# VHH binders against E3 ubiquitin-protein ligase MYLIP-A (mylipa): the designs that were tried, part 5

Target 1, 279 residues: E3 ubiquitin-protein ligase MYLIP-A (mylipa), of Danio rerio (Zebrafish) (Brachydanio rerio) (q6tem9r1to279)
Amino acid sequence: MLCHVTRPDAVVMEIEVDAKANGEDCLNKVCRKLGIIEVDYFGLQFSGSKGENLWLNLRNRISQQMDNLTPCRLRLRVKFFVEPHLILQEQTRHLFFMHVKEDLHRGHLRMCSEQAQELSALLAQAEFGDYNQNTAKYWYTELCGSEPNQTTINSIIAKHKALEGLSQASVEYQALQLVSSLEHYGVEWHWARDAEAQRLAIGVGPEGIAICRDDFSLVNRISYPIIQIATQSGKSVYLTVTKESSDSVVLLFKLISNRAASGLYRAITETHAFYRCDT

## First folded at step 20 (VHH)

Design j7 (from z7 with D52T Y103T K108T)
Fold by OpenDDE, last read:
Structure j7 (fold): chain B 279 residues (1-279), chain A 123 residues (1-123)
Amino acid sequence: as target 1 above (279 residues)
Amino acid sequence: EVKLVESGGGLVQPGGSLRLSCAASGFTFSDNTMSWYRQTPGKQRDLVADITSEGSTKYADSVKGRFTISRDNTKNTVYLQMNSLKPEDTAVYYCTTDYRTYTFDEGTETEYWGQGTQVTVSS
């Protein structure tokens, strides 16, 4: 079976796997080709029938998870974000950087103007090298969703010039340091509805779960230590949470599909498992 | 307590038919996807068929056109009608659900499976 695995930089890799291969087999091959030893940070995503971004269960056969296998289309993504200093390989860091860059373009990163300018300068240095007015491109528009004014551009230029002589690897590392300091670093977002059919953004990260409105305003933050049980039932995910009163409350999240529900459930449980072992 | 109980297995000749049943309890049956798996000794469990709460079905290629999965929500039962059985269909058949629980203190996931029912296709 031939899998087309797309990297965050849009490069497509052709990976041949056995018809009965599991997700891990494919991921291992991908990482091997990329020279990545730190495989545990990464995963493979595919699109559901309703446009959901779904993580491939690495333990299960690929053929049993995907509806369309000709070709099998997957996306290489960082599954578990960690602090940059914990990343050992440059190749791994680069992939983290690519993923972050992609997220930035998709408008998934939130930061203040100063941070955006700094990140823009770093991205410019990474992409173009030392400042050159003829080739320099700044990502501020992508960062903020609007065209920056001349003052902002000048600020970015100044910051870019300050990065003169720095290698791509160095600036990528700095970029990751900056991004890792942001709120919701490593948070994966899921769309759901509550019991009242209100749309919610559910963020699953290393520290716990963020429940936000559709505008990403925070409604509730739930740390892992107070979560007792996660349950998937059809299109629903339930969280049993301990209250301050020592009583329990059950939170209900309704998702667009069973697969999406499984996705949220797995995100919560796998994230917990991953960082539990890391701490 | 979640419980799944399979029945209907047996010995049949090639070309014969069997109907498996799985009675479920302990969860909201109508909200969950039900699945049939089969396993032979020394091999991994393979998905045979699943049926969603909405009635959408999926089959393994090896059983398409021969097997039919269905459900009766009033009885909390999922069925697998197996026609044109082949020796290759010989296995223990298990039913399962997408109902799952994870306990955080222990870091353990619980999946729910029946005990299985033996299907043997032999001349």
Scores: ipSAE 0.889, ipTM 0.950, lowest interface PAE 0.3, mean pLDDT 93
Fold by ESMFold2, fold request of step 21:
Structure j7 (fold): chain B 279 residues (1-279), chain A 123 residues (1-123)
Amino acid sequence: as target 1 above (279 residues)
Amino acid sequence: EVKLVESGGGLVQPGGSLRLSCAASGFTFSDNTMSWYRQTPGKQRDLVADITSEGSTKYADSVKGRFTISRDNTKNTVYLQMNSLKPEDTAVYYCTTDYRTYTFDEGTETEYWGQGTQVTVSS
């Protein structure tokens, strides 16, 4: 079967796999074409019939997971984020960089003005090279949500000039180091409702699970060591967690569909499994 | 304790019919997708049919028009009506569900499967 695999930079790759291929087979072919040895950080996403953003299960057959196979439409994304210094290949860091650029463009990662000025210069150096008044364009508004005044623009230009001569790979690494320090780096968000039907944003990351209200204000943070069991049943995900008294409490998250519930369940269990082995 | 118990397998001639049943307990049956898989020796289990909690069905191409999956939520039972059976349908048939659990201490997931029922189609 033919898979159209879209990279974070919107470039589409055509990947042919056996009709009975599992998700891993496709991911391995994508990574081979990109020169990536560090396959374990990556996954493939697809859209569900209700607009869900879902990870392809790498151990299961592609044909059993997707409704449309002519062609299979997949997106290459970083599934498990790590600190940039742990990444061995420049090409792997480049893919992390492309993914975080998409997150920055979408507004998923915000930062203060000083960080936005630094990152704006790094992104411009990576994209355009050394400062040139006629070509330089800066992302500042996308990074901190405010339009820059002339003083801010002049600061960004000064920072860009200071990067003269640095390679694209070097400044991409520096950009990743900066982004890795941000709140929500490596956090995957899921919409759910609690037992009272109140909307929640559930953040799944290397540290554990953040339970937030719909405005992203934190309600609770649950580290993996206090979670005993995760259960998926239909559209629901349950977490059995240890209380201070050593008793257990069960948290309920209800999602829009079975696939969405599977997505949250898999995000929690696979993230836990990855960082349990990777630490 | 989650239990899935298949029944209804046996030996049948080509063109014949069988009805498989899978009785489920230990989870909320009506909330979950139920599925039939089949396996021949030395091969991976292949999906035959599934039925969602809402009654939507999906079939492998090799069985479309011949097999019908159904469910009775009052009996916590899923069925597979198999008509126009072919020798190629010979396999052990397994019932499963999308109900899943993961234990953090061990880092292990449990998928729930029945013990299987043999279907043999031959002259």
Scores: ipSAE 0.644, ipTM 0.813, lowest interface PAE 0.6, mean pLDDT 90
Fold by OpenDDE, last read:
Structure j7 (fold): chain B 279 residues (1-279), chain A 123 residues (1-123)
Amino acid sequence: as target 1 above (279 residues)
Amino acid sequence: EVKLVESGGGLVQPGGSLRLSCAASGFTFSDNTMSWYRQTPGKQRDLVADITSEGSTKYADSVKGRFTISRDNTKNTVYLQMNSLKPEDTAVYYCTTDYRTYTFDEGTETEYWGQGTQVTVSS
């Protein structure tokens, strides 16, 4: 079976696996090809029939999880984000950087003007190298949502010039350091509806769960220690959470499909499991 | 308590038929996907068929055209009609659901499976 595995930078890798191969087999081959030893940080995603982004269960056969296998289309993504200093390999950091860059372009990470200026310079150095007035392009507007004035542009240029001579790996590391300090770093988003049929964005990250409105305004933040039970039932995910009063409350999330519900459930439980072992 | 109980297994000759049943309790049956798996000794458990709450079905390639999964929500029961049985269909058949729980303090997931029913296809 031929799998087309798309990297975060849109490069497609062709990976051959057995018809009965598990997701882990494919991921291992991908990582080997990329020289990545730190396989545990990564996963493979595919699209559901309703447009859901779903993580492949690495323990199960690929053929049992995907509807279309000719070709099998997968995406290599970071599954568990960690601080850059914990990453051992440059290759691993590079993939983290690529994934983060996608998140930045999607507007999932918020930052102040100063951070946006700094990050703009870092991204430019990473992509274009040393400052050149003819080739330098900056992503400031995309990062902070505002057009830069001349003063801001000059500041970004100055910051870029200050990065002269730095390698791609070095500036990517610095960029990751900056981004890792931002809110929602490492957060995976899921669309759901609450009990009142209101649309919610559910963010699952290393620090817990963010419940946001459709405009990503925060409604509630739930840390893992106060969650007692997660339950999947059909298209629904339930979280039993401890209140300050020692009573429990059940939060309901309704998703577009059983697969999406499974996705949210697994995201929550696997993330918890992953970071629990690190504490 | 969530409970799944399979029945209907047995010995049958090649080309014969069996109908498996799985009675479910302890969760909202009508909201959940029900699935049949089968397992032979020393091998992994493989999906045979599943049926969603909306009635959509999926089958393993090896059983397509021969097996039919169905459900009766009034009885909280899922069925597997197995026709044109082959020796390679010999296995323990298990019923399961997408209902599952994770306990955070223990870091433990609970999936729910029946005890299984033996299907033997032999001359």
Scores: ipSAE 0.886, ipTM 0.948, lowest interface PAE 0.3, mean pLDDT 94
Fold by OpenDDE, last read:
Structure j7 (fold): chain B 279 residues (1-279), chain A 123 residues (1-123)
Amino acid sequence: as target 1 above (279 residues)
Amino acid sequence: EVKLVESGGGLVQPGGSLRLSCAASGFTFSDNTMSWYRQTPGKQRDLVADITSEGSTKYADSVKGRFTISRDNTKNTVYLQMNSLKPEDTAVYYCTTDYRTYTFDEGTETEYWGQGTQVTVSS
């Protein structure tokens, strides 16, 4: 079976796997081709029938998870974000960086003006190299939502010039350091509805779960230590959470499909499992 | 307590038929996808058929046209009608659901499976 695996930089890899191969087999082949040893940080995604972004269960056969196998289309993504200093390989960091760039473009990461200026310079150095007035492009507006005035532009240029001679790997590392300090770094978002059928954005990250409205205004933050039980039942995910009164409350999230519900459930449980060993 | 109990297995000749049943309890049956798996000794458990809460069905290629999965929500039971049985269909058949729980303190997931029912197709 031939799988088309798209990398975060939009390059498509052709991966041959056995018809009975599981997700792990494919991921291992992908990582091997990329020279990545740190396989644990990565996963493979595919699109569900309703447009859901779904993580492949690495333990299960690929053919049993996907509706369409011809062609088998997968996406290589960072599944578990960690601090940049914990990443051992340059290749791994590069993939992290590419994924982060995509998140930045999607507006998932917010930052202040100063951070936006710094990151703009870093991204420019990474993409275009040393400062050149004819080729340099900056993502400032995209990063902070404001148009830069001349003073801001001059500041970004100065910061870019200060990066002269730095390698792509170096500036990518610095960019990751900056981004890793931002709110919602490493957070995966899921759309759901609450018990009252209100639309919610559910963020699953290394620190816990963020419950936001559709405009991403925060409703609640739930840290993993206060979660007792996660339950999937059909299209629903339940979280049993300990209250300050020592009583428990059950939060209900309704998703568009059973697969989406499984996705949220697995995101929560796998993220917890991944990071609990480091606590 | 979640419980799944399979029945209906047995010995049958090639070309014969069996109907498996799985009685479920302890969760909202009508909300969940029910599945049949089969396993032979020393081999991986393989999906045979799924039926969603909406009644959508999926089958392994090896059983398409021969097996039919169905459900009765009033009885909390899922069925597997197996026709034109082949020796290759010999296995222990298991019922499962997409109902699952994860306990954070222990860091453990619980999936729910029946005890299995033996199906033997032999001359």
Scores: ipSAE 0.888, ipTM 0.946, lowest interface PAE 0.3, mean pLDDT 94

Design j7 (from z7 with D52T Y103T K108T)
Fold by OpenDDE, look of step 20:
Structure j7 (fold): chain B 279 residues (1-279), chain A 123 residues (1-123)
Amino acid sequence: as target 1 above (279 residues)
Amino acid sequence: EVKLVESGGGLVQPGGSLRLSCAASGFTFSDNTMSWYRQTPGKQRDLVADITSEGSTKYADSVKGRFTISRDNTKNTVYLQMNSLKPEDTAVYYCTTDYRTYTFDEGTETEYWGQGTQVTVSS
């Protein structure tokens, strides 16, 4: 079976696996080709029939999870974000960086102007090397949603020039350090509806769960220690949460499909499992 | 408490038929996908058939055309009609659901399975 695995930088890898191969087999092969030993941080995603972004279950056969196998189209993504200093390999950091760049393009990470300036310079250095023209301003516009004024431009230029001589790996590391300090670093977003059929963005991250409106305004933040039970039932995910009054409340999230619900459920439980030893 | 109870297994001759039943309780049956698995000693548990809440069905290739999965939401029961049985169909058949729970303090997931029912196809 031939799998097309797309990297965060849009490069497609052709991976041949056994017809009975599970997700782990494919991921291992991908990581091996990339020289990545830290496989635990990564996963493979595919698109569901309704456009869902779904993580491949690594324990199950690939052929049983995907509707279209010719070709089998997968995406290599970071599944569990950690702080950059915990990453051992440059190759791993590079993949983190590429994924973060994608998240930045999607507008999932918010930052102040100063952070945007610094990050713009870092991104420019990473992509283009030492300053020879003002390329960083384009990143600033993308990060802030507005064109920089002359003062900001001058600041960005100065910041970029200050990075002279730094290697791609070095600036990528610095960029990751900056991004890792941002509020939604490592958060995976899921679309759902509440009991009143209101659309919600559910963010699952290392620190817990963010419940946001469709405009990403925060409604509630739930840390893992106050969550008692997660339940999947069909297209629904339930969270039983401890209240300050020592009572419990059940939160309901309705998703577009059973697969999507499973995705949210798994995201919550696997993330908790991954980070519980560190919390 | 979630409970799944299989019944209907037995000994049949090749070419014979059996109808398995799985009675479910403790969750909203109508919302969940129900599945039949089978397992022989020393081998992995394999999917036989599943039926979604909407009534969509999937079958293993080995049983396609011979087995039919159905559900009665009023009875909270899923069925497996097995026709044209072969010796290769001999196994313990298990019922399961996509209903599952995770307890955070323990860090443990609970999947729900029946006790299984033995199907033996032999001349």
Scores: ipSAE 0.864, ipTM 0.927, lowest interface PAE 0.3, mean pLDDT 94
Fold by OpenDDE, fold request of step 21:
Structure j7 (fold): chain B 279 residues (1-279), chain A 123 residues (1-123)
Amino acid sequence: as target 1 above (279 residues)
Amino acid sequence: EVKLVESGGGLVQPGGSLRLSCAASGFTFSDNTMSWYRQTPGKQRDLVADITSEGSTKYADSVKGRFTISRDNTKNTVYLQMNSLKPEDTAVYYCTTDYRTYTFDEGTETEYWGQGTQVTVSS
């Protein structure tokens, strides 16, 4: 079967796999084509019937997971974000960078003006190269939510000029360093409802779980060490959490589908497992 | 305690029929997807059929039109009606659910499966 695997930069790769192939087979082929050895950081996503983004289970057959196989459409994504210095290959870093750019575009990562200025310059250098008054474009407003004044623009230009001669790889690395310091770096978001049917954004990241309202205002942060048990039951995910009083509380998240619930459950458990081993 | 108990397997001739049952306990049955898998020695366990809490069903291509998965929430039981059985259907059939638990201190996931029931189709 032919799988169309879309990269974060929107390039589509054609990957031929056996009809009975597992997700891992496809991912391995993708990574081989890209020259990526660090396969562990990556996964493949597909869209569920209700619009949910779902990670392919790499151990299972692709055909058993996807409703539509003609064509088989997958997305190459970073599954486990790590600090840039831990990334060994330039190719890997580049994929991280592309994924991060998408996250920035989606507004998942916020930053202050100073950071936005710096990142704007880095992004410009990465995309356009050395400063040119005719071609330079800066993504400042999208990064911090404010329009730049002339002083800010001049500052960004100065920063961009200061990056003269730096390679794309170098500035992408610097950009990743900056972004990796931001609050929601590496956080995967899931929509859910609580027991009272209130809509929540559940962020799963390397440090734990962020529970936010639909406007992404923080309700609670749950670090992995205080989580005792995660349970999936149908469309629901339960977290048993230790309180300061040493009592336990059970948090309920209701998802749009069983598959979405599985997605959240797996995100939590796999993330925990991944970073537990690295620490 | 979560428990899944399969029954109904046996020896049948090609073209014959069997009805498998899986009795579930220890979780809210009506909220969970129930699935049948089958496995032959040395091979991967393959999905045969699943049924969601809403009654939506999915089948492997190899069993479509021959097998029917159903559920009785009042009995916490999922069934697999197998008709027009073929020798290639010979396998151990397992029942499972999407009910899962992960213990953080141990880093261990628990999936729940039945003990399996042998289905043998022999000419």
Scores: ipSAE 0.890, ipTM 0.948, lowest interface PAE 0.3, mean pLDDT 94
Fold by ESMFold2, last read:
Structure j7 (fold): chain B 279 residues (1-279), chain A 123 residues (1-123)
Amino acid sequence: as target 1 above (279 residues)
Amino acid sequence: EVKLVESGGGLVQPGGSLRLSCAASGFTFSDNTMSWYRQTPGKQRDLVADITSEGSTKYADSVKGRFTISRDNTKNTVYLQMNSLKPEDTAVYYCTTDYRTYTFDEGTETEYWGQGTQVTVSS
């Protein structure tokens, strides 16, 4: 069977696997072609019939998870983020950077104006190289939520000029170092609704779960130690949490499909398991 | 407490029919996918059929056209009608669900399975 695997940098790879291959078989072939030893950080995603963004289950047959196999269309993504200095390979860091860049574009990561100015310059150097008044384009509103004034733009330009001569790999690493200090670095976002059908963004990260409104403003933060049980039932995910009074409360998240609910449930349980063992 | 109880197994001659039932309790049956698996000694469990909360069905190739999965949400019961039985259908048949729980203190996931019901097609 032929898989078209899209990398985070939009390059499409053709990967042929056995008709009975598990997800892991395909991921290993992708990583081998890319020279990636650090396979455990990555996974493969596909789109569900309702537009869901789903992780391919690595232990199960690809053919049983996908409706369209001619060709099987997958995306290589970072599944578990770690601090950039722990990453051994430059190619792994590049893929982390490209994934983070997409998160920044969609407004999932926020920072203060000073960090936004610094990152804006790093992104421009990575994309366009050394400052050139005719080609330079800067992200800023996506990073901090405010439109830049001319003083801010001039500051970004000055920072970009100061990066002259730095390699793409060097500035990508610096960008990752900056982004890794942000509150939601390594957070996987899932859309859900609460018991009153209000739209929520649920962030699953190394230390716990962020419950946000659809503009990503924080409603509540739940660390893994206070969670007793996660339950997936149909289109719903339940979390039983311990309150300060030692009483238990059950939180409900309703997703658009059973697959989406399984996705959130597995994101929570697998992230907890990964960082419990490796952190 | 989640409980799945299979019934309806037995001895049947080739070409015969048998109807399996699985009574479920301890979770919201109507919200969840129910499945039948079967297992012969020394082998892993193989999917036979699925039925989703919406009523969509999926079958293993080896049973298509012969087996029918159905559900009755008022009785919290899933059924497997098995027609044109063959000796290779001989197995223990298990009921299961996609309902899952994970306990954070232990870091363990629980899958819910019935005890199984034996189906024997005389060879």
Scores: ipSAE 0.669, ipTM 0.836, lowest interface PAE 0.5, mean pLDDT 90
Fold by ESMFold2, fold request of step 21:
Structure j7 (fold): chain B 279 residues (1-279), chain A 123 residues (1-123)
Amino acid sequence: as target 1 above (279 residues)
Amino acid sequence: EVKLVESGGGLVQPGGSLRLSCAASGFTFSDNTMSWYRQTPGKQRDLVADITSEGSTKYADSVKGRFTISRDNTKNTVYLQMNSLKPEDTAVYYCTTDYRTYTFDEGTETEYWGQGTQVTVSS
């Protein structure tokens, strides 16, 4: 069976696996080709028939999970984010950086103007190298949601010049350190609707769940210690949460498909399980 | 308490027919996919058939045209009609659902399976 595995940097790898291969067989082969020992941070994603972004279950056969196997189209993504200093390999940090770079482009990680100026310079050094007036280009609006004025542009240029001589690996590490301090670092987003059919963005992260409006403005945060049970039933995910007054309340999230609901349910349960072992 | 109870298994000759039933309780049956799996000794459980909440069906290639899955949401029951049975259909047949729970205190997930019903096809 031929798998086309797209890396976070958009490079496509062709991977041959057995017809009855599990998801982990493919992931291990991808990581082996990339020289990655730290496999546990990564997973493989695919698209569902309704446009869902789904994680391949690593313990199940690929052929039983995919709608189309000609070819099997997968994306290598970071599934579990950790603080950058815990990552052992530069190649692993590079893949984290490329994943984060896509999240920044999509607007999932926003920051204040000061951080945006610093990160803009780091991104430029990583992509173009030392400052060069003719080639350097800066991300800024994508990072903070505001158009830069000339003072801001001059500040970014000054910061870029200060990075002269630093290697790509060095500035990627600095960029990851900056991004890892952001509130939504390592958060996986899922679209859902509440009981009143209001559209929500549900963020699943290392510390808990963020409930946001469709513009990503925060409505509520729920930490894992307050959650008693997660339930998937059909297209719905339920969370039984302990209130401060000791009573329990059940939150309902309805998704566009059973697969999407399974995706949110497993994002919550697997993220909790992953970080619980670090206690 | 989620409960799945299979019935209808037995001994049948090759070419015969059998109908399995699975009665479900403890969750919203009509919202969930119901499935039949089968297992022979020493092997993993294999999917036989699925039926979604909307009534869409899927079958393993080895049983297409011979087996029919159906559901009755008023009785919270899923059925497997098994026709033209072959000796290789001999297995324990299990009912399951896509309904899932995870308990945060324990860090454990529960999958719900019936106890199984034996189907034996031999002369």
Scores: ipSAE 0.649, ipTM 0.817, lowest interface PAE 0.6, mean pLDDT 89

